VH-VL binders against q86l99r1233to1411. Designs and how they scored, part 32

Target 1, 179 residues: q86l99r1233to1411
Amino acid sequence: SNKESLPFRRDVIEKVINHLRENSLDTEGIFRLSGNMESVRGIVKSFAHGEPNLSFEVHNISNALKHYLRSLDPPLIPYEFFLMLLDARKNEDAETIRNIFWKIPSDNRVVLTLLVDLMVKISENSNVNKMNSKNLSIVFGPTILKPRTPTLDRMALMTETQLQCGIIQTFIEDFHYIF
Key: E = the ipSAE of ESMFold2; O = the ipSAE of ESMFold2 at other seeds; V2 = 0.75 times the mean of E and O plus 0.25 times the DockQ between their complexes.

## First folded at step 14 (VH-VL; framework fv_adalimumab_6cr1)

Design x6 (at its last look DockQ between E and O 0.93; V2 from the best seeds 0.00; counts 0 for: pae E 2.1 > 2)
Fold by ESMFold2 at other seeds, look of step 14:
Structure x6 (fold): chain C 179 residues (1-179), chain A 122 residues (1-122), chain B 107 residues (1-107)
Amino acid sequence: as target 1 above (179 residues)
Amino acid sequence: EVQLVESGGGLVQPGRSLRLSCAASGFDFEDYAMHWVRQAPGKGLEWVSAISWNEGYIDYADSVEGRFTISRDNAKNSLYLQMNSLRAEDTAVYYCAKDRGEDKYGSGFDYWGQGTLVTVSS
Amino acid sequence: DIQMTQSPSSLSASVGDRVTITCRASQSISSYLAWYQQKPGKAPKLLIYAASSLQSGVPSRFSGSGSGTDFTLTISSLQPEDVATYYCQQYNDYPWTFGQGTKVEIK
């Protein structure tokens, strides 16, 4: 890749998610519509340095969160959980997905819970914001769940992406069972 | 500054193949969806193909499905269009376009290359 | 496929005039619509995204409005440099589609 990975900062992510919970539930296309590229880049830098700058229009903040989460190494859902979650989704096994979630390290689970709860609240208001669970899953699937070694097989990559999205959709739709 | 530079256009006979390239600079190419858009001489704009930031979503206009293949190389900041079985109706200026968005949804094309002309004629 | 119909196909107006171009979608596209300006021999330039959001660096005399099926691009005071062809484009559903274009000229 042409940019370096960013450190996991739980406190920053919590502040950003709480800001979005207060400011994004009525916003049409939240997480789907993009922000200003230069603003988003600057906001991501503020996240990486531990001092989040949230004095921006909400689409810039939501996009900065996506880009920050994508840049984490290891990702929000650590690499060792990737294949087992995809297999559980392929088998439509929500119980196994739940069991795997609870094995994720505690700091990552707290952040993931806050993030998915935000997505649940957005999807509950989808008549206004136009972002249902499927829409949000497409945005977040590959962002937070990725393999240690990316595949070069195009067909496998497309199938993998569908499963990644399905796992996030399961998190949203079965939130109270899994979390 | 953001730049998109297309190359690989030219005059070809029907049935032949051509490969277009687009070199991107001035932004984090790996974060954005990319598209090909074409414009026949004197005509309007036609969307041709899309590829998401991670290549997990790819789509084509019906008129090119099965003949054209979009691809990207994020390490090289490059977008490609392999055009097989070319027809006269494929004659157009082909633009490389940056999406404001990342995934299949998109958010509008905020940067465009200057285009490369493909002429398909016997 | 979602068809995008622009009106008018061409227009002539004086410098300083308010210019309105409309775009109608064959089905609802919510607010997922962009407006582009294209000058002869040049690539298109984004003016408006999300139906009403002004792209960075675009003069404030340009504005967009509408949702669902009916959309409007407005130039509040036409300038000589605004002579161009204008396109709307929906990005609600694939395949993405453009309107046929509106050519704007100075009288």
Scores: ipSAE 0.638, ipTM 0.877, lowest interface PAE 1.9, mean pLDDT 93
Fold by ESMFold2, look of step 14:
Structure x6 (fold): chain C 179 residues (1-179), chain A 122 residues (1-122), chain B 107 residues (1-107)
Amino acid sequence: as target 1 above (179 residues)
Amino acid sequence: EVQLVESGGGLVQPGRSLRLSCAASGFDFEDYAMHWVRQAPGKGLEWVSAISWNEGYIDYADSVEGRFTISRDNAKNSLYLQMNSLRAEDTAVYYCAKDRGEDKYGSGFDYWGQGTLVTVSS
Amino acid sequence: DIQMTQSPSSLSASVGDRVTITCRASQSISSYLAWYQQKPGKAPKLLIYAASSLQSGVPSRFSGSGSGTDFTLTISSLQPEDVATYYCQQYNDYPWTFGQGTKVEIK
């Protein structure tokens, strides 16, 4: 709404994800705990300009990634895939979810693969970091999978959010089949 | 500078309604979860309601569910609480609180308004 | 609902004293706990989030520790401006709940 939409920068996102893979797998509450708001805002700006500044405490970096991905227009998973994915999730149809993933533009697929692989690695260490696949799905569902036209119906919004989370949870839990 | 300014409090009879507003500035309001927290005179803090950044999660304390409705208008940087069927036990200072987090998990309340007093009495 | 129990309900200490306040959760909340300071007539102020992380602008004499069910807030050297009521709050599960508060005074 009031926030500027940001351009997709594959190289920036890859660098940030690789940094987090190297520095966050043992961090309690990673992606759940927030950072310093002013720091996060500044880091997001550095991502948008193509010069990611990663010399911050890890929660500031993870939160900046979430906010950057949320600000993309079109989103990481382009709008045209939203209804297909939700329908495939409702039908418990992992094969259709896999087929849809492979239709996503190649630059977006690479980034999505790296992002979900990071979530897999975090969830495999959840005894330490306290972030399992369900926790991560709640954080990332609405962030990367969004409708083109938001509904005004509160119950529909809640239902869509549950399905968005379910798709991301499926990506994490069935990673090797889908990706 | 982060600011949260509540308004809409006042003196009201039991059974009536009030609408509280919270005007937010100095941060990207649309990125964060928002809450209402209340404090009865001389008492402790009580969480009332939450709304996630995208409105995809909304929840209420049992004592207010069915009577209160939280909402937000991200274009206007505003949070609202519609309070129906007010009771004497709803008498409190109502705070608008910014969550450090975005979704239902939250991360603590890093900014609070100064509160607006709601008094429910005959 | 997760009940949060603070101890003590009030305390008096001298300037320079080390002060500890405890908070116990009725079930595990991992590290999802915040501490707030509230002075009379003012809104609460966040001191500690995630059980042990110091909020920006909060003096370093404040610290938090604990995980699971048992948590502490420590003021390493009590100052006159620390006279307030302190609340713990869990954000592990809804409804989010606060402790009943601890009033800190100077002798």
Scores: ipSAE 0.614, ipTM 0.865, lowest interface PAE 2.1, mean pLDDT 92
ESMFold2 (binder alone), look of step 14: mean pLDDT 93; pTM 0.945

## First folded at step 15 (VH-VL; framework fv_adalimumab_6cr1)

Design y1 (at its last look DockQ between E and O 0.82; V2 from the best seeds 0.71)
Fold by ESMFold2, look of step 15:
Parts: sequence; C-alpha cells; structure tokens
Structure y1 (fold): chain C 179 residues (1-179), chain A 122 residues (1-122), chain B 107 residues (1-107)
Amino acid sequence: as target 1 above (179 residues)
Amino acid sequence: EVQLVESGGGLVQPGRSLRLSCAASGFDFEDYAMHWVRQAPGKGLEWVSAISWNEGYIDYADSVEGRFTISRDNAKNSLYLQMNSLRAEDTAVYYCAKDMGEDEYGSGFDYWGQGTLVTVSS
Amino acid sequence: DIQMTQSPSSLSASVGDRVTITCRASQSISSYLAWYQQKPGKAPKLLIYAASSLQSGVPSRFSGSGSGTDFTLTISSLQPEDVATYYCQQYNSYPWTFGQGTKVEIK
C-alpha cells in the first residue's frame, strides 16, 4: 500500500457524524453516491488537520468521512478484533459480538456507537433515502473492519468481505442489544 | 492530473491469451473500484469487469466469465485483465476506467484511459 | 440484466438549438445513471452522474434529469464542440449496461 495513514481524531469524527445526522437522513443514496473527488480530498485534509470544513454539499461530506475512516491505521475497529468478530459472525453469535464490542478501547467505542446510530437512523428512513441496513453494511464493512494482513486467496477474500459486511449489518440491526 | 494508461493489446489468433495492464497515477488508486470497458470497432460501449478497492468484490460480463480474470496490485497502482481463450468477438478497444466509488455499488466512471486495441483473427 | 434504450439513435441540430436525448431502463434504477460523451477516436468523458449531478469541468449547458426508468440528457444550446456520441449507463446492478448511443451532429 502506498497510501499514508491519517490520525484518529475523535472530536472531528463526532462533529462530522453530528452534521450528517442533521443533514443526511432524507438524502437519496447517502454514503452510496459519490462526491466530487477534489472536494472530498480537500475535506479529508481538513479532518486530518483537526479543522473540519463542512460547508459542502452533503455527498461530499459523507464521502470524506468514508475516505477518512478508511485511511485510519489502526482502523476504527482495531486489528486485534478482526478474527474474533468474523468468527462470531460465522456462528451468528450476537452475544459474543456484543462482548467483543465492549472490549474495544473507549474512544473507538464512542465513535463506533455514533457512526452505527447514524446508520440506524438512515436505515429507518430507507423508503426515502434508499439505504437499508444491507446497503450501509456493504459501504462500511471493509472500511472500518480490516485484517492486519489481507489474504491473497480470492475465495477467502470474498468470504472475509461478506463477513465484514455481515458484522456491520448485525451492528445496525441489533444496535440496541449490542451497544 | 489523473492518468490511466492501458497496454498489452495486439493481434492474436483465436484461442490464445493476452494480458492487459493499466498504469494509474494522479489519485489514490487503492481507494477506488476499477473496471474494464470495451468497444468493438464501430460499436457501442460494453462493460467487461469490475474489481472493488479491496478486491472483495469481482464481477464479469457473462460473455467473458470463465475466460477473463481481473486483478489489481495497489502497491504498483496497476489494474490487469488476463484474457484467455480469446474469440473473434473479443476484438475491441479495451478501456481502463476509474469508478467514482470504491465498492460494488460505484457511481460511474469519472476517468478513462485512451484504450488499447485487441484484435482476434486468424 | 437491465437493458438501456436510448432515443434517438442519431440527430442533427443547428448551433444554439436545445437538444434532448432520452434513456429508458427496462426496470427501475433509481437515480443510478451516468451520461458520457465520446468524440471520434477518443475515450468517453463523464458528463452527468447520479442522473442529474454535473461532473466538474463540464459546461453548464449540459443537464440531466429523471429517476426510476426514464432519463433525459439536455444540451440547452448546442455548440460545435458538442458533436459526439452520447451514452447513458446504469450502475444500479451488475452487469452494468450502456445504452446503444446517440450520435449528435450539426446540420
């Protein structure tokens, strides 16, 4: 990978999520439709510097959040939780998923709670915005839950991606139980 | 400046193989889905294959499935298409296309290469 | 598979004319549609994404509208440099599909 990692800034992520909560619930295709690449890149820079600039059309903000979260190293869900969560998802074990969530460092847990709560709110309005829990899980699964070393085996990679999405879908659908 | 440069096209006999490459620059290649799109001489555009940013989703047009393999190397900013068992109907200009999105959904192709010609004939 | 049907297949118009190109999907694609311009011997160029969003650097005389199954690309005042073939493309579901193209000429 030639991409440089960005610093985790809890306060920035909270501001961005709060902005989206107030401005995106009625937006068709939110997190699915793309923004302007130059605008998104500039907004991500403002996140990384701790000075979030949210004076943009909402798709540029949502895409900047996705790109920012993808650029975190370690990811929002730290690497050591990856295999545990995937195994719990294979077994359809929501209790174990909840137990693992509560072991995640507190700053990451707060941000993850706000992010998944936003996804719950969006999915509850999916008749308008066209983004249900499955749609959002495809967008966010590999973005926030990543292996330390990606597999090179195609079958394993596809299976891992399906499980990553499944975990985020479980977070959304079982939000009140897990969080 | 975003650039996509295809290479590896040429004249080949039916049943043979070719490997196409696409060198990307001017954007964070590893953040985006990538596609191959082809255009037969005098014809319209046909989507061929997609690969997501992390390779977790790959798909093919029915006409090429089982014969073509898309792959990417994010360390080299490169997209590939391995084309086996070539047929006359595969004759086309092959374009490397950058998706605006990253996953299987995508949002359209904001940048295209100039294309590389593949001619399959005896 | 979702079939995309463009109309007309070709047209001729005068400089300054308002021209419209339509694209119909065989089933709903919401707003997940793009429009491309392709000049002879060149790669396609994105004009419109998400049915109605104008790509950076594209002149404002281009606009897109529609959702569901019926979509329109409009050139409010045709210019000499707009001579090209125009394609719609759905990205709602795989396989992604293009319309057959609309060739625009100046008479």
Scores: ipSAE 0.659, ipTM 0.884, lowest interface PAE 1.9, mean pLDDT 93
Fold by ESMFold2 at other seeds, look of step 15:
Structure y1 (fold): chain C 179 residues (1-179), chain A 122 residues (1-122), chain B 107 residues (1-107)
Amino acid sequence: as target 1 above (179 residues)
Amino acid sequence: EVQLVESGGGLVQPGRSLRLSCAASGFDFEDYAMHWVRQAPGKGLEWVSAISWNEGYIDYADSVEGRFTISRDNAKNSLYLQMNSLRAEDTAVYYCAKDMGEDEYGSGFDYWGQGTLVTVSS
Amino acid sequence: DIQMTQSPSSLSASVGDRVTITCRASQSISSYLAWYQQKPGKAPKLLIYAASSLQSGVPSRFSGSGSGTDFTLTISSLQPEDVATYYCQQYNSYPWTFGQGTKVEIK
């Protein structure tokens, strides 16, 4: 059977991010290392029901957050911002990226700010956790920024993925300018 | 129950082409990276190719680069390997392997198919 | 490319023995290492991921340790069903590479 799209639940995402902020900054490979598939699936279901179950080893929780964010429809960064953000990244235009961020709906902006702030905190401790801004951008780029209709062209798909990652890397590295 | 079922192996002559398929079930195929791993007769395991969940990252072992093409169809829960210009050293059991992760990093292969034999012999 | 060297290439031990297999990486791979068991005529099976995390359904007599370049797989009390070839595999960087394998037999 096919995976269901999941609704945006701001309160759930905030609780999960706050839990990870308290429990993951020293964890090697956080967001890179995988969890147990059945555990992760159960945790994602608890997120979708609005009562997140966080009584699991931290890699299961971080992986559940990734899977939950990937399953959102609309995504955390709404579809209408996709092309303009990619174009701004292609031109290396952080000022335009900042201006676009502030046009995103307020609930999405709050969650995105918390998520990127978590990534900043993780990257600042990368000597311990081994997750720098580039590593985190690869994990989160296509997860939170995606087109309404994916391209079928191989070359374009690879280029889009690199731009998606680049936008997240810009969010992390220029956090205080953009957010 | 997670299942990966390979098909398309067989006996072919050098220089010919073959297309392998892997049918996946029991998990959300579209969420995970997928790989091909091969094992020549009496030898160890060799990673062949990877494709990320969204197809945004694809990579190959040097020995197959330019000759093999990995692809996936998430709507059909299927992974493919197009093998062109086959050589005798490509003779192996080819395994479809599910990554625990989704992107180029991965975390190892938590599920494997039973493999399909490709024999390249004149 | 990162070479993975396993030791020993084969071993023979009695039921109940502690068995240790080592794997050395040619460069640091942090904790990005997996161990697989392959029984004759079967596909490989994941035992350990992230150097030390036990996969679901794997008996607790299996354990992994190490980081950086030196890793071990330990079977605390060898059982008849543990006759297999064991492989380590790094997933730090592409191309992903396996060790040569360690064949474990009962004497």
Scores: ipSAE 0.675, ipTM 0.887, lowest interface PAE 1.9, mean pLDDT 93
ESMFold2 (binder alone), look of step 15: mean pLDDT 93; pTM 0.947

Design y2 (at its last look DockQ between E and O 0.91; V2 from the best seeds 0.75)
Fold by ESMFold2 at other seeds, look of step 15:
Structure y2 (fold): chain C 179 residues (1-179), chain A 122 residues (1-122), chain B 107 residues (1-107)
Amino acid sequence: as target 1 above (179 residues)
Amino acid sequence: EVQLVESGGGLVQPGRSLRLSCAASGFDFEDYAMHWVRQAPGKGLEWVSAISWQEGYIDYADSVEGRFTISRDNAKNSLYLQMNSLRAEDTAVYYCAKDMGEDKYGSGFDYWGQGTLVTVSS
Amino acid sequence: DIQMTQSPSSLSASVGDRVTITCRASQSISSYLAWYQQKPGKAPKLLIYAASSLQSGVPSRFSGSGSGTDFTLTISSLQPEDVATYYCQQYNDYPWTFGQGTKVEIK
């Protein structure tokens, strides 16, 4: 990576998610459509400094959240859960996925719960915003769930990406069971 | 400030290979999907291939699948296109294009290189 | 594949004229449509993304509209520097596809 990792700031992420809950549920292509690159970089910088600037068009804010989450080290779902979750997804084992979720550190669980609840709300209005659970899972899978050591094997990388997306899709579709 | 600089084009005979490179600067290359787009002389634009930000999705136009391989090196801010078994119909200017988005979906091309000419002729 | 059909293939207009170019998709692409300008010997330049969002640095005389299958690029007052070929492009589904282009000239 050519970028510096950013600090995890639970209070900032909560503010951003709450803002999006209030302003994005009717927005076509939310999290899929891009924002202005320079605006997004400026917003991410404000998140990292603990002073989120949310006076922007909603696509700039949603994109800033994605970029911020990608820059966290450790990631929102810590590295040690990666292989366990992928294996549980291969077996279509929602009970095991739930058990693994509840082992995640509490601050991360709170943020993940808020983030997935936002995705549930967006997907429930997909006739308007055009973002169903599959769409959202493709956006957030690799962003949130990352291996400690990336594979160099092309085929394994594609398979891992499909499973990462599948786990997020399971989180959205089985939200009330898992969370 | 955003720059995309292609290299590696040239004149080659049918059946030969070429490797195109694209050097990126002025943005966080590792955060975005990247594409190759080509334009035959006097013709329109044709999408060739895409690669997502972490390489989890790769796709090709039917006309090049099995012959071309897209790749990226995020540490070097570089995009590549390995072109094997070249045909006369592959003659085109090849553009490196930055996606506005990062994943399979994308959002269109906000920045383009100036292109590199590939000519496939006896 | 989603086919993108532009109309007209070429046009000639006077400086100051309102110019309209249309683009039709063979199936719904929601608002996932971009417009590009390409001058001879140059790379394409993004004008409009998401059907109607103006890219930074593009003059306000350019605008885009439409959703679903029918889209329009409008130049409210044609200028000499707008002589170019214009392309629409869908990014709803792979393979991504372009319209055949519309060549705009001044009479």
Scores: ipSAE 0.683, ipTM 0.890, lowest interface PAE 1.8, mean pLDDT 92
Fold by ESMFold2, look of step 15:
Structure y2 (fold): chain C 179 residues (1-179), chain A 122 residues (1-122), chain B 107 residues (1-107)
Amino acid sequence: as target 1 above (179 residues)
Amino acid sequence: EVQLVESGGGLVQPGRSLRLSCAASGFDFEDYAMHWVRQAPGKGLEWVSAISWQEGYIDYADSVEGRFTISRDNAKNSLYLQMNSLRAEDTAVYYCAKDMGEDKYGSGFDYWGQGTLVTVSS
Amino acid sequence: DIQMTQSPSSLSASVGDRVTITCRASQSISSYLAWYQQKPGKAPKLLIYAASSLQSGVPSRFSGSGSGTDFTLTISSLQPEDVATYYCQQYNDYPWTFGQGTKVEIK
């Protein structure tokens, strides 16, 4: 990565997610459509400083959240859980996925629960917003679940990406079982 | 200031290869999907290929599938197009295009390079 | 593949005229459509994304509308610097496809 990692700020993420719960459930293409690059960069900076500025059109806020989560190091799901989750997904083992989730550090679990709950609510309104669980999994898979060192094998990379998305899709579709 | 600078174009015979490069600056290159778009002389725009921000999604136009390979090096802020088995119909200006988004969905091309000309003829 | 058909293929108008260019998709693309301006020998420039959102730095005389299959780019008051070819482009499904272009000239 050529950019600096950003600090994990649980309170900021909670405020941003709550704002999106109130303002994005009817928004077509939420998390899929992009925002203005200048606005998004400024909003991400406000998140990193602990002073979230949410006085922007909702696509700028949703994109800022994606960029902020991508910039966390360690990621929202810490690196040591990556291979375990991918293996459990490959075996279609939802019980093991649930067991791994509960081993994640508590602050990360709270944020992940809020984020996936938001995705559940968006997907339940997909008739209006056009964002089902598959769509959301493609957006969030690589953002919050990633290896410490990416594979150099292109076919393996594509397979890992599909599994990353599948884990997020499982979180959304089996939310009440896992969380 | 966002800049995309393509290089590697030229005149080649059919069946030969070229490698195009695109040097990016002024934005966090690793956060965005990147594309190649081409325009034959006097013609319209044609999408050629896409690569997502982590390289987990790659796709090609049918006309180039199997012959062209898109790649990126996020550490060098660079996008590439390896073009093998070139044909006369590949003659075009090739543009490096930044997607507004990061994944396979995209949101439009907010910045373009000035293009590099590839001419395939005897 | 989703075909994008622009109309008209060319037009001439006077400075100050309202200019309307339409783009029809062969199937629904929701609001996943962009408009570009291209001047001869230059790269395309983004005008509108998400069917109706104005790109930063683009004059407010440009506007976009539509959803589903029918989309419109409007120039409310044509200026000399607006002489160009305009393209629509869908990003609903791969392959991404462009309209054939609309050339706008001053009478």
Scores: ipSAE 0.711, ipTM 0.898, lowest interface PAE 1.7, mean pLDDT 93
ESMFold2 (binder alone), look of step 15: mean pLDDT 92; pTM 0.942

Design y3 (at its last look DockQ between E and O 0.73; V2 from the best seeds 0.00; counts 0 for: pae E 2.05 > 2)
Fold by ESMFold2 at other seeds, look of step 15:
Structure y3 (fold): chain C 179 residues (1-179), chain A 122 residues (1-122), chain B 107 residues (1-107)
Amino acid sequence: as target 1 above (179 residues)
Amino acid sequence: EVQLVESGGGLVQPGRSLRLSCAASGFDFEDYAMHWVRQAPGKGLEWVSAISWNEGYIDYADSVEGRFTISRDNAKNSLYLQMNSLRAEDTAVYYCAKDMGEDKYGSGFDYWGQGTLVTVSS
Amino acid sequence: DIQMTQSPSSLSASVGDRVTITCRASQSISSWLAWYQQKPGKAPKLLIYAASSLQSGVPSRFSGSGSGTDFTLTISSLQPEDVATYYCQQYNDYPWTFGQGTKVEIK
């Protein structure tokens, strides 16, 4: 049940994203449909050890990436950017979101750019893969953008989740402006 | 082996409360959305409530909203349904269902518990 | 709310027959539909997800088709162990809803 926090490995994430860019754009339900649970666990371990094993059906790889990113501590978007981004999203302020993005550490920015570019490519083919920008934002919002201290208020948690998703949706839809 | 075990059902009078529990094992419970689904005797299936992997999305059927509360404890691999102000129409077998998906979007219920019977009668 | 209407409510068929069950949604649900089998006294079992994807361990005589509002579950050659009630379920939008069920019997 309680998973270990995993180290950030830029080179691993780049290889996995490149694999998905080459193999997932036509895949129905990519990042929404599940993979085999045991395979996904094994693949996540290979990511954490720096030797990604990509010899699996594509849903296993996409789910492994999602779970790996969820297990990072600190998260892909470091904790200190959480409140700033949520406030900027609440005000629908894409310019401030862009300015905050460029303050994120360089290695994180490179990975985030590759990840969001993948999401853009998937969403552009949503007639085939059935995953539009809103779908992808719901998958990735809480996965990569997290508070250091989770709220205990259920309604506030739901509102924060909507804002987290909105930020990722803004990244996808305004990609060329922000990135 | 994936296993979902419900408990807490029984016979209660209208207006009373029950708390249902579902103990999960054989998978990473904290990664998946979980649901309650009920089936009145001799009737079809009715979705009752959902909770996402991180609790960031929670929703209820109109018939139970305001009376039932879904919750989860990822450290204990447990799902709960607090059922307040029970009515005769809540009489059903309650199933704990694992979503194949994680967030508010689903992918289907790949595992179900055995169900626990709740009977609300004077 | 998205209403799911199954047809027929019940049917009887002989072993080896092709059986079809339809499910109609009151508005488009894209491909986000599942089919479940429920035998008496048991929990439902997932057969088909995403309208047409066969769940692992489900016999290949089961298949699903359709998108948008019209969906079909097909049993290509009915077997004695397929006696059950079958439900469709949309998961496109909350509240999630099931069809009323189709009871399948052997003549």
Scores: ipSAE 0.629, ipTM 0.864, lowest interface PAE 1.9, mean pLDDT 92
Fold by ESMFold2, look of step 15:
Structure y3 (fold): chain C 179 residues (1-179), chain A 122 residues (1-122), chain B 107 residues (1-107)
Amino acid sequence: as target 1 above (179 residues)
Amino acid sequence: EVQLVESGGGLVQPGRSLRLSCAASGFDFEDYAMHWVRQAPGKGLEWVSAISWNEGYIDYADSVEGRFTISRDNAKNSLYLQMNSLRAEDTAVYYCAKDMGEDKYGSGFDYWGQGTLVTVSS
Amino acid sequence: DIQMTQSPSSLSASVGDRVTITCRASQSISSWLAWYQQKPGKAPKLLIYAASSLQSGVPSRFSGSGSGTDFTLTISSLQPEDVATYYCQQYNDYPWTFGQGTKVEIK
């Protein structure tokens, strides 16, 4: 990685998610469409400094959230849970996924709950915004769930990515059971 | 300033191999999907291959599948295309293209290199 | 594979004319379409993404419209610097595909 890890700022993420909840549910392609690259970089910097600047078109804000979450070290779902979650997904074991979720540290759980709730609300309006649970899972899987040490084997990496997406899709589709 | 600089093109005989490189600067290369796009002389644009920001999604045009391999090295801000079993119809200018998006979903190519010419001829 | 068909293949117009280029997809691509400008000997340049969104730094005389299968690029007042070949591209499904191009010249 050639960029610096960013600090976890729960209060910033909550403000950004609340902003998106108010402004994105009817937005076509939300989290799929890009923003302006320079605007997104500036917004991410404001998140990292604890002073979120939300005076931008909504696609710039959604992309900044993705990039901010991607840059967290440790990730939103801490490294310790990666292999357990992937194994539970392989076994189609939603009860184990739920049990693992509740072991995640409380600050991370609050943010993850708000983020997945946002994704549920977007997916429920997918006839308008064109973003269903599978679409959102592809966007967020590798962003919030990743291994401490990436594999160098290309086929294993692609399989891991499919499982990462599957976990997030499970979170969205089984939200009320897991959360 | 965003720059994409391709290299490794040249004249080769059919059946041979070439490796193209693309050196990226002026943006956080590791955050974006990257693509190869080619243009045969006097012809239109043809998408060749894509690789997502984390390498978790890779895809190829049918015409090159099995012969070309896309890869990236995020530590070196570099994109690569290994081209094996080259054919005359692979003759083209090859462009390195930055996606505005990150994963398999795209948003358009906001920056392009100037291209490197590959000529496959006996 | 999704086929993209542009019309016309070539056109000539006077400075100040309104120019319209169309692009038709063989199946619905929603709004997942980009327009590029390529000047002779140069790399392509993004003009429009998501069918209608103007890329930063692109003159406002360029606009895009359409959804589904039928898309239009419009140059409201053709300028000498707009001499180029224009390509549409779908990014709805892999493989991503381009239209065959429209060459625009000044009379």
Scores: ipSAE 0.607, ipTM 0.869, lowest interface PAE 2.0, mean pLDDT 92
ESMFold2 (binder alone), look of step 15: mean pLDDT 93; pTM 0.949

